VH-VL binders against Vacuolar sorting protein 39 (VPS39). Designs and how they scored, part 5

Target 1, 267 residues: Vacuolar sorting protein 39 (VPS39), of Arabidopsis thaliana (Mouse-ear cress) (q8l5y0r16to282)
Amino acid sequence: PARIDAVESYGSKLFAGCYDGSLRIYSPPESSASDPSELHQETYVLEKTVAGFSKKPIVAMEVLASRELLLSLSESIAFHGLPNLETVAVITKAKGANAYSWDDRRGFLCFSRQKRVCVFKHDGGGGFVEVRDYGVPDTVKSISWCGENICLGIKKEYVILNTANGTLSEVFPSGRVAPPLVISLPSGELILGKENIGVFVDQNGKLLQTERICWSEAPTSIVIQNPYAIALLPRRVEVRLLRSPYPLIQTIVLQNIRRLVKSNNAV

## First folded at step 7 (VH-VL)

Design a7 (from b1 with light chain D28S S30D; framework fv_benmelstobart)
Fold by ESMFold2-Fast, scan of step 7:
Structure a7 (fold): chain C 267 residues (1-267), chain A 122 residues (1-122), chain B 107 residues (1-107)
Amino acid sequence: as target 1 above (267 residues)
Amino acid sequence: QITLKESGPTLVKPTQTLTLTCTVSGFSLSSYGVHWIRQPPGKALEWLGVIWSGGSTRYNAAFMSRLTITKDNSKNQVVLTMNNMDPVDTATYYCARDYYEWSGSDYYFDYWGQGTLVTVSS
Amino acid sequence: DIQMTQSPSSLSASVGDRVTITCKASQSIDNYVAWYQQKPGKAPKLLIYDASNLETGVPDRFSGSGYGTDFTFTISSLQPEDIATYFCQQYDNLPLTFGQGTKLEIK
């Protein structure tokens, strides 16, 4: 089958973004056919393949439920209406974007391409309008809204971009072994990755606490699924509680698995 | 099966507004984008704009100040309106559908209308 | 805007000949090019997409190749019904742009 790079849920359905640019839609099995006295596998079944959904691999998707939109990152950033997947908008300035962040409360999109960070706003008329465009010193590897500011993982450091004046403030150096990871919490606070450690900072990059999340190895991806932090490591997935001392709850050992699919994450 | 057909005036005076209608059958405008393309006699094809399945539009910057594309899904119609027509706007006007349904990126065309020649003359 | 330049602008060939048309983009467009056939008085017909994919129902004597800025369209053995004008189109970025066309005539 096609390689899947992004997965997102929408109601009872699953959307899978594929390397060939197609969107695959999966539906749950009929629940009334399930017999509790017989342990038959229930699995999602492919309902539809939307060929040509994007020209390049779909590397990230996010359902914006409050707005009934599907956001996808491929060669550019596109918005499709739900449930019918009508094309609502394509952010052509996001061609070549490698990372994005969505602020659902304010309706703000930010994304990075090369050495630029661009901000767009979802307007009341259904479209998207460009708000700001900032220069940054190097390619952004990870990006997230942090209140009214934007936190960037650039090359070998984390910085906070002040959206009002465009100034960059250094937070601390990122690790050399693991890629920089900026993870947003609903509070506007952040978890920043450094090697095998997750560090808590506020929206201005100030340390919130000395306690850290310690993963067994450097993660390549971290997803927050309250109350859990889920990290993808080279041969395992670790699930930890987002409460001090951040205990390990579950480990999923990956054998003969090339990669876990990413959800709501830019690559 | 799948058809698109352009209709509207074939003769327009300079400075007047052109209105063309593209009527589609065999597919839904709620899942396919439709583009307008024109071709002056003996010249290359020129892209004017698109209306996507969700109703959003994008226009060629050369025309955007005088061009509007709208649609009515229930009537199976897409409408092109172009203001301030000039003799250089004389061309065959085509509507064409996107190749894939719900596509946000692939902009090439498997089905075209037959085209309608619009002559701009006093 | 991305400019598409076709060569030659006109070409005369005999039935059975191999015909080659080229299209050059002013900047890299990866493989996002389509080729169309247009006969007099008719709308264009899609032949090739993604530079090399043959549209369903199109004879396999038609082929395309290329990546980046240089693209080639080939008819391996010209048939009388192939006499037409051929256009390339890029869809890497908006606005969509077409080549100026290559008019193919019988000798």
Scores: ipSAE 0.005, ipTM 0.465, lowest interface PAE 13.6, mean pLDDT 84

Design a8 (from b1 with light chain S30Y; framework fv_benmelstobart)
Fold by ESMFold2-Fast, scan of step 7:
Structure a8 (fold): chain C 267 residues (1-267), chain A 122 residues (1-122), chain B 107 residues (1-107)
Amino acid sequence: as target 1 above (267 residues)
Amino acid sequence: QITLKESGPTLVKPTQTLTLTCTVSGFSLSSYGVHWIRQPPGKALEWLGVIWSGGSTRYNAAFMSRLTITKDNSKNQVVLTMNNMDPVDTATYYCARDYYEWSGSDYYFDYWGQGTLVTVSS
Amino acid sequence: DIQMTQSPSSLSASVGDRVTITCKASQDIYNYVAWYQQKPGKAPKLLIYDASNLETGVPDRFSGSGYGTDFTFTISSLQPEDIATYFCQQYDNLPLTFGQGTKLEIK
């Protein structure tokens, strides 16, 4: 079968973004519940393959339910209308983008490509308008909105990009073992990875608390699935309760797992 | 049988507005984008703009101030309107469809209309 | 805008010859290049996409290569019906832009 790199639910259907650039749409079995929380890929039937959705692997997808749009990151960033997948916008400036973040409340998109961070906003007419384009000193590895500012993981350090003036302020070094990870919380606060710990900071990069999430080893990927924080470690997945003292709930020993994929509509 | 066919006036006077219609068959405008491209006699192809499956448009900045592309999915028609025609706008005008359904970035063309020569002269 | 510079502007060759046309982009466009054949009075016909993929139904004597800024289109053994103008096109960014064309004729 096709290699799937991104999954997102939309109503009772499942959208799969594939390594070959195709989008695959799966429908639930005829008499299954239509509750998205009960979606199971192995019980679904392939309904349609959209071959030309992207030339590059589709590495991330997000259903923007309040706007009835599908956001995809592949060769570039594209927005397709839901439910029909009509092409609404292609952000051509996002060609080669390696990371993005969406602020649903304000309708703001930010993404990084090479040594640039670009901001676009969704206007009321359905289009997207460029707001700003910032120079940064190195390739961004992780990115997230933090209020009106943007937190960046660059090389082995975290910085806050002030969107009003384009200045960068250092938060702290990310460590040597794992790449930087910037994880957004619904509050707009962040969890930043450093070695084997997750550090809580506010929108300005200030420490919120002394308690930290302590993983058994440095994670390469972290997904927040409230009330859990799920981390991919070198030989296992750790599930921790997202509440002090952040106890270990479950360990899953896995072989050949590459990446954790978040679904924004699954609980 | 996939076809596109351009229609409209073949002779336009300077300062007048050009209106061309592209009628499609064998595919749906609700799932394919359609582009307008022109070619002055003996010269290179020049991209004018696109209307995507959802109705959003994008125009070449060189023509944006005088170009409009619209469509009617139920009639299988895409319409190009260009204001203030000048003799230098004399060209064969083509409509062409995107290669893939719901294409997000692959803008090359497997099916073209036959082209319609529009001459601008007094 | 991305400029596509095509070379040569015209070319004469004999049946059976290997014909090569080049196309240079003014900036890195990865492999987002298509090649078209256009015969007099006809619409362009797609031959190659993604720099090197042969379109269905196109003879295998046609091929493309290149990445970044330098692209090449080749006819391995020229046939009489190949007399035409050939164009490259980038689709890395909008506006879409085409090369100036290479007019191919037989000696």
Scores: ipSAE 0.006, ipTM 0.468, lowest interface PAE 12.9, mean pLDDT 84

Design a9 (from b1 with light chain N31Y; framework fv_benmelstobart)
Fold by ESMFold2-Fast, scan of step 7:
Structure a9 (fold): chain C 267 residues (1-267), chain A 122 residues (1-122), chain B 107 residues (1-107)
Amino acid sequence: as target 1 above (267 residues)
Amino acid sequence: QITLKESGPTLVKPTQTLTLTCTVSGFSLSSYGVHWIRQPPGKALEWLGVIWSGGSTRYNAAFMSRLTITKDNSKNQVVLTMNNMDPVDTATYYCARDYYEWSGSDYYFDYWGQGTLVTVSS
Amino acid sequence: DIQMTQSPSSLSASVGDRVTITCKASQDISYYVAWYQQKPGKAPKLLIYDASNLETGVPDRFSGSGYGTDFTFTISSLQPEDIATYFCQQYDNLPLTFGQGTKLEIK
């Protein structure tokens, strides 16, 4: 079976990262006599299977449209050129990485493996250069850029890693039940998960406001698709507006979903 | 059938520029990467660089200051250019195809050219 | 760069012998190893990929094993046509690197 673990859009096509390590490319069917004003589900047709894309399951993918690159997380982190999928770089030190964050403005990659956080930068000439390697006290569960710093979810605590000096500053304890979630906003501000709430903090981990996003249950993943926050909860997806009081816009009941995918091609 | 064939000068003088052409058939350069690998007489294989299907290149750092790989998909040709040749550059030069179309991480080679011996001598 | 070290540099064996060649990587490369056979004056021929997968059309007397840093290539029953130099190659990261080769001779 073609078990799909990651999905990302690129132009009109859909890229699916599979458990067997292959990349599958889907195209929408050719236009029929159907009414073009209808917003109906399209049946995507498998255009191509790239068998040698990765040897391990492709866990995450992200289209970096401004750089014409596809980032994939499998055994390591790899960058492929778009639209032709030529291999640009493989970050060997990211072997066994469990989480990553990409800063598109600066061209900086950070990732965690075991008790380390590593930073690489895109050199513009096609390669990636290691910047720093930081030790952390425990396995990182969630990671995101926050300006020049990195916010980490470690065990039951959120910390800010200062990239200039490597110091860790405590933000607040994460929830007891839910895994920590760190979500970056375009402003450099963060949304941090705590049980069923999303808390807004600045790039230094300081509380920005008392108003919070209140999910009906603790989410396991959150994707920002401005102006919406889309959260995966047990057995459903909640879509909320990113504007106080953060009202619930839509609930989608889903079964057997593992991960949410953000479209990065919306310009 | 799938073939790759190297062509170019077999003798080069020190300080001169080497240009080798790899002509392919039976597959498209628009979907396969092609690598250049050399082997000095009696020595190990040495990877020089690659040009991927999209035209992006990567070179072994030991050669990148004097090495260029280009291609013309319409002519089915990949070209290696290496400046400032030295007698230690005497080797058989091979071009070889990526195993998979649009290969992301699997760089091993099922099809190789026959190789061309380039001797660098005055 | 990842260094690949082969052992032995050369060996002599009799027809029908089990021949073993080893390859050691300077760092963990998972199973991203290929093995090639090269006869004098010829291009290398792919025998094994992903450490243990036999390439189509290659005789089943050839096999590979290993994971991490230590890899083994075996010929279960040596034939005269197997006289050649054998190379390992890693493809975990660029630059691609090859072992120094093992020259196999028949006694």
Scores: ipSAE 0.000, ipTM 0.466, lowest interface PAE 11.3, mean pLDDT 84

Design c17 (from za4 with heavy chain S59K; framework fv_zilovertamab)
Fold by ESMFold2-Fast, scan of step 7:
Structure c17 (fold): chain C 267 residues (1-267), chain A 126 residues (1-126), chain B 107 residues (1-107)
Amino acid sequence: as target 1 above (267 residues)
Amino acid sequence: QVQLQESGPGLVKPSQTLSLTCTVSGYSFTDYWIHWVRQAPGQGLEWMGSIDPSDSYTKYNQKFKDRLTISKDTSKNQVVLTMTNMDPVDTATYYCARDYTYSYDWGYGLYYFDYWGHGTLVTVSS
Amino acid sequence: DIVMTQTPLSLPVTPGEPASISCRASQSISSYLAWYQQKPGQAPRLLIYDASNRATGIPPRFSGSGYGTDFTLTINNIESEDAAYYFCQQYDSYPYTFGEGTKVEIK
């Protein structure tokens, strides 16, 4: 009944960010059915509803396990302490932010809003402090940390934003049919979308290899769940192995899903 | 070239049912939400409701919920507005409009309108 | 429902002058606001989305600004072809609501 826009795992539990602004917490079933002649149903059970968690739909969430924080994107970007969900910080400057990227090692947040890219850092005092604010020539459609720099998908091209001096360097054109997609790998390398292919580049935007991931159609969203790359295509999801030659593992037909959410698997 | 075109009766009697069709062309029909917006003579714009043509999921302005139905016919690339118990106060130009799905603030149907039909005037009188 | 209030409702301007139209929301809508132009007998045309982004094909003399509850549409160096009604629209939440419209009249 509740429309869920964002999902994230926390321990054995699932957090669901809802369109009505509530956060719903689901726990795994206590035990499986012991009768082997019956199909047993394993279903997560609603444990708690945090009404009023946000005044706006929760469109993205990320559990920052090493810091015991929940990051959420809704009206703005907010951080809540885990496990009690007390408000730790709200980034007021991120009101209307459309995309973000978190660097867990350094504790750095970057986000885009209109034609701006802002960087905040997690201070030792539990809050967040603004580091820099950069102007960019067009609205940012996709964003990700790439080492100390930021890769942006804007309008017709991919660019690397140098955080030391604010300069932009071109990587390659993003194509015209599909939205730009910037996907970060744990190595600091990137997968950049171009039409129906995923291109591998290093943190400076240099081509890493000639082999590419070939999707059946241009994806609108890609999430990495190592060792898999999961892409949302028109009316389907494709799961591919992140190993050359990137074979198709599974196709899931979908009629009503607009976005894929990156998540740690529950159990 | 993206085109939306409304069609239907120009005159409806009070208490009768209105049926309007929005025919789309120039893009993939199931990829974009379609909304209905009306404008009474000399008045402002009023949002009525919307449909996702990929699965028939609908959103209605609660003001119209009891008498408004929006449906689709994928084989014809058409969205149909049906409204019961028409009243003279429902006299208006009815528009269909496409939302923008490649947007950086995305939620189901929470977008601005990038393309509009030319509108069709519906007069409710005896 | 979110109420959108436009001021002024009528705005006579001389060609070459700037024109500004204000739109106020009854509660915060962040930047989820669009501006449309409607000429007599025509459908509305998208001018600005997300409060400040110009739609494709819209001349640079049109600009939008604002955040939260207060928004402005500005037309620099107004031209005779800009005579039209202008509407703001929030898409923060359902139901979508529009301002009552501002008639820009060139004289």
Scores: ipSAE 0.000, ipTM 0.386, lowest interface PAE 17.2, mean pLDDT 83

Design c18 (from za4 with heavy chain S59R, light chain S93Y; framework fv_zilovertamab)
Fold by ESMFold2-Fast, scan of step 7:
Structure c18 (fold): chain C 267 residues (1-267), chain A 126 residues (1-126), chain B 107 residues (1-107)
Amino acid sequence: as target 1 above (267 residues)
Amino acid sequence: QVQLQESGPGLVKPSQTLSLTCTVSGYSFTDYWIHWVRQAPGQGLEWMGSIDPSDSYTRYNQKFKDRLTISKDTSKNQVVLTMTNMDPVDTATYYCARDYTYSYDWGYGLYYFDYWGHGTLVTVSS
Amino acid sequence: DIVMTQTPLSLPVTPGEPASISCRASQSISSYLAWYQQKPGQAPRLLIYDASNRATGIPPRFSGSGYGTDFTLTINNIESEDAAYYFCQQYDYYPYTFGEGTKVEIK
């Protein structure tokens, strides 16, 4: 009866982060037929439940394959070694963190907690060390790395936090219909949500182009699955190409879906 | 248009089991969590537990965990609270309330109670 | 469990004066705080959510402020119809917890 809020794949296994704080691990069925002439049904089987994984809901997980680590956001932000899930580090300063972003190339973590944005760095195997701690003027609703800077969606606007000097630069107002959304691209560029449009900006918050992604309604969640942008709208999911003119490729009608789950290692 | 309505027995004897029903209308039953909150006469509000009607996932206040069960009947748009071994101290007005938990690409948020039922008084007495 | 402490527990006010109710959390709850009004014999009614956002249909004389551990509900130019109990509630983590309640009484 567990509610799953985060899903991530590692090798052939599927990790599910649950609202009750447990981590559930699923494996492919023991017998997997490869005969193309037969009708096959594939079902992952629950291998084990780690009941004491977290005190709070596991709301996000990310496999950091190059580092053999599992990142989880729950009561705090924790890193577990793969494949055995031994605890490598717990970022106690991230207790009560509501959003995070991971920069895989540099090994940098940033998260928001209260009115603070904190930056930690992976030290190459031993653990994580605090780099910086910045004050911000209001509750952060969305956060993402953008090159060496951090973009924040704060209550009513988007700002760029310069990590070298701690200055904040206003980008534009976030709108009123849906929460602010900051989506990072591999280039370090960003897509920022405003009502029903996605706006492209560089790492300093400057417009890259006049063309926008136009969803049918204001999205509450967006995930990038290159070359697609997948947006959760009221009663539907829209899949669009990340290429001008950003055409609608697919619409998926929803029954009870309230969230899109990001996966960095597709199953 | 959104309505929540509690119903059940007004009187329960000590050691008996309480069963209360929350019937909802005016919205999609499976899109919102339902919570039970009680209030003893002249006292404050106490959260008891919740259910996600889309998958029957439940959360309970540890204080009630061994006595409390929350279930649902989707065909009737109803959530049921069952509590065993009632005691006079359990005398209270019982409310159901709805909650829309939200999520986003990197996280999940808990929600406040936007609509409440009128409440039903349960007296536990011999 | 997160403990919510309200002050004052009883607040007699005269019509037209401002009223302020404080709510303190035992640990940071960011902005995940709601305020409810409850009149005798009635269910609680949502006034404020996310610490400072006014719920639909709530008069502008009601406002909320605060972040982290310290929160305030303010009623400007109080009216006789505002006599009621007021409760704060955190929804940062389970179990959800409420303040003891503040009784606002018109003198």
Scores: ipSAE 0.000, ipTM 0.386, lowest interface PAE 17.2, mean pLDDT 82

Design c19 (from za4 with heavy chain S59K, light chain S93L; framework fv_zilovertamab)
Fold by ESMFold2-Fast, scan of step 7:
Structure c19 (fold): chain C 267 residues (1-267), chain A 126 residues (1-126), chain B 107 residues (1-107)
Amino acid sequence: as target 1 above (267 residues)
Amino acid sequence: QVQLQESGPGLVKPSQTLSLTCTVSGYSFTDYWIHWVRQAPGQGLEWMGSIDPSDSYTKYNQKFKDRLTISKDTSKNQVVLTMTNMDPVDTATYYCARDYTYSYDWGYGLYYFDYWGHGTLVTVSS
Amino acid sequence: DIVMTQTPLSLPVTPGEPASISCRASQSISSYLAWYQQKPGQAPRLLIYDASNRATGIPPRFSGSGYGTDFTLTINNIESEDAAYYFCQQYDLYPYTFGEGTKVEIK
């Protein structure tokens, strides 16, 4: 079967973005969907394959439910109308983008390409307008909106980019054993990865609290599925409650999983 | 369409420095990592190291750490392997290969080699 | 480092017969395994990735299977053009490591 690099939910359906550039749509059997006693027996069946969806691997997808759009990151960043998946906009300047963040409330997109961070806004009509283009000191490995600001994980350091004046403020080193991770919370606050801990900071990169999330090992990926923080560690996934003292709820032993992806409709 | 081509000297004397160039075409140079893999005559494949052409981030096999450097020239779509203090045991065919190592929000995934260069034989002798 | 062990190292086969090559990893690599074909004087060519997915342009007579530590490459109805070395490779951890190679010889 095809290699799946990105998964996203849309209603009862699953969208799978594949390494070959195809988009696969899965739906559950109709008779099992509404029966709670049979939920554990639900199996998704391939409904449709969109072979020409992208020329390159689909590495990320996000359903923007309030806008009836699917955002995809592949060769560039593209927006597709739901439910038909027609291409409604392509951000040509995002060709070669390696990370992005979407602010649904404001309709703002930021992405990194090489040593640049670009900001676009949804124009309300049918397209996107470039707002600003910022220089940064190194290639961005992780990026997230944090209120009006943008937090960047660059190699071994976290930086806050002030979008109003273009100033860069260093937050702290990201550690030496795992890649930098910038995780956005609904409040606009952030969790930043450092070694085996998650550090809480505000939108300006200031520490919010002494208490930390302590993972058993340094995570390579963290997904927030409120009220849980789910971390990919070597050979296991740890699920922690996102409430002090952040207790371990579940450990899932793995052979190997490359990435964890968030789904809005997943439990 | 996609092409990788190695070039460099076929003969190197012991203790000298080797410089090999991998020139790529038919795709976006900064979208794929470039790796160097060598193969001694009659032996198996040995991974040497890699570079992310978008930011020059490198990974080296620790066996070669002290004498191997991999760099890039984006204006020429080239990756350069430099190895110091060559020895007869370094006689091998040297290949460059590409992979799509990419993941920034969820972590870092390693990938397989979908395209290889033709290889260039380097003989180390006096 | 993860050690990859291939068996057999030499495999003589008659055209039309099936050929199977085994690859064993010293620790679990899930499905992060590729198979390459190398003909004399040529670069390796990707056959299979993620243990069981055929690369573009590879004939359906080639198939891969396995998970964890044990993997198999199968060539059904072997043809004379399949005489080559075959290598497995793990891409679970740096450094990337390869099996010793299996020489498939046509009788």
Scores: ipSAE 0.000, ipTM 0.395, lowest interface PAE 17.1, mean pLDDT 83

Design c20 (from za4 with heavy chain S59K, light chain S30Y; framework fv_zilovertamab)
Fold by ESMFold2-Fast, scan of step 7:
Structure c20 (fold): chain C 267 residues (1-267), chain A 126 residues (1-126), chain B 107 residues (1-107)
Amino acid sequence: as target 1 above (267 residues)
Amino acid sequence: QVQLQESGPGLVKPSQTLSLTCTVSGYSFTDYWIHWVRQAPGQGLEWMGSIDPSDSYTKYNQKFKDRLTISKDTSKNQVVLTMTNMDPVDTATYYCARDYTYSYDWGYGLYYFDYWGHGTLVTVSS
Amino acid sequence: DIVMTQTPLSLPVTPGEPASISCRASQSIYSYLAWYQQKPGQAPRLLIYDASNRATGIPPRFSGSGYGTDFTLTINNIESEDAAYYFCQQYDSYPYTFGEGTKVEIK
């Protein structure tokens, strides 16, 4: 079996980004359409291997369905056309980037590299234009667009970066048990991780409510699949409803999972 | 300066339990996974198991799973190997080794060993 | 389990000569292969990772190549200090497995 570091869905297919830099495309099992409860034949089949897709491990991928593009993070950030996977653009300034966020409505990309946050805009001609470059006080661990602003999870705290003037506003300390997690909601509002809780804030970092999501343990990864919030905890996954009081819907005990990946076309 | 140091008894009697400690220094203890690898005299290397010190998640070679436990003590920067029912065939030099998996790379795993301890010889004899 | 097979078992070489050691995996491991050097009484030392990248401090005379199932460690212009055992290791999947080792002897 291939070592897979990134997964994303596109239509009925599964895209897997591999440590060797290849992209693998899997087709759904045939039995899932006729008998979805039947386990004996539920296996995705490797349809195609795109060798040489990247020179470095593919560590993150996102399907941008409205633009028919695949975004990948490897040695830098690259955009490939869908469904044929031709190279559309490579953001050379993103070499060594460790985190990114895409704003599909505006066509804006932001990424962090060392102690800098860079913003690029899709120019409609297939290329990208640098818009802004901001200095930040520490290495960014988590990043997300929040309306016109950018929320950063740096070690020990969350901050909101105002893109118009480059000012940073402190939100609150991130906690010590798990890494900072910045999760964007479709509204532009955010869920921020702190110990075993998820805190709701608006796009300016202001608290929206007193009620919070309470996980049984501190999560290392959270993904939103409306109407659910799915969190990776030590040795288990918790699925909760995104509605107060955020009840636990399901617990999955998994031995080999370390990260959850967001999918734009999951069904 | 990264350093790993194994310690424990040099002699264990058959059927007894072995306990070895790996003490680390020169880096953040919870940032990297620790593995145990052994080598019988004049033989090759055999992977035993590993632990993520940030959450105590373990991986064991199925050959040892019924006898082997790996745990941690964060207050002492130590990883502990415990193996029950020792047999003369378990005579070996035991190494701890650091996996290159960085704990801030959430979801990453399966890397090589960048640093090794000096090893400790354990002889199983009556 | 993935089985790693090394050839040759023993490799006598003269100083200045190139040496090559082969490692074969029982199934594809892509580039997830490391090479270690071990001198008698010492712990293994990382030489090469991801099949072809030299570890920090390793002299340029050491190089690795290969992909999939067939891998080679090459020591160009071998020196007397290179007398040691050499082991390959796969890290594609658990359990991690090693080759049986190759003893490089200087004549």
Scores: ipSAE 0.000, ipTM 0.401, lowest interface PAE 15.2, mean pLDDT 83

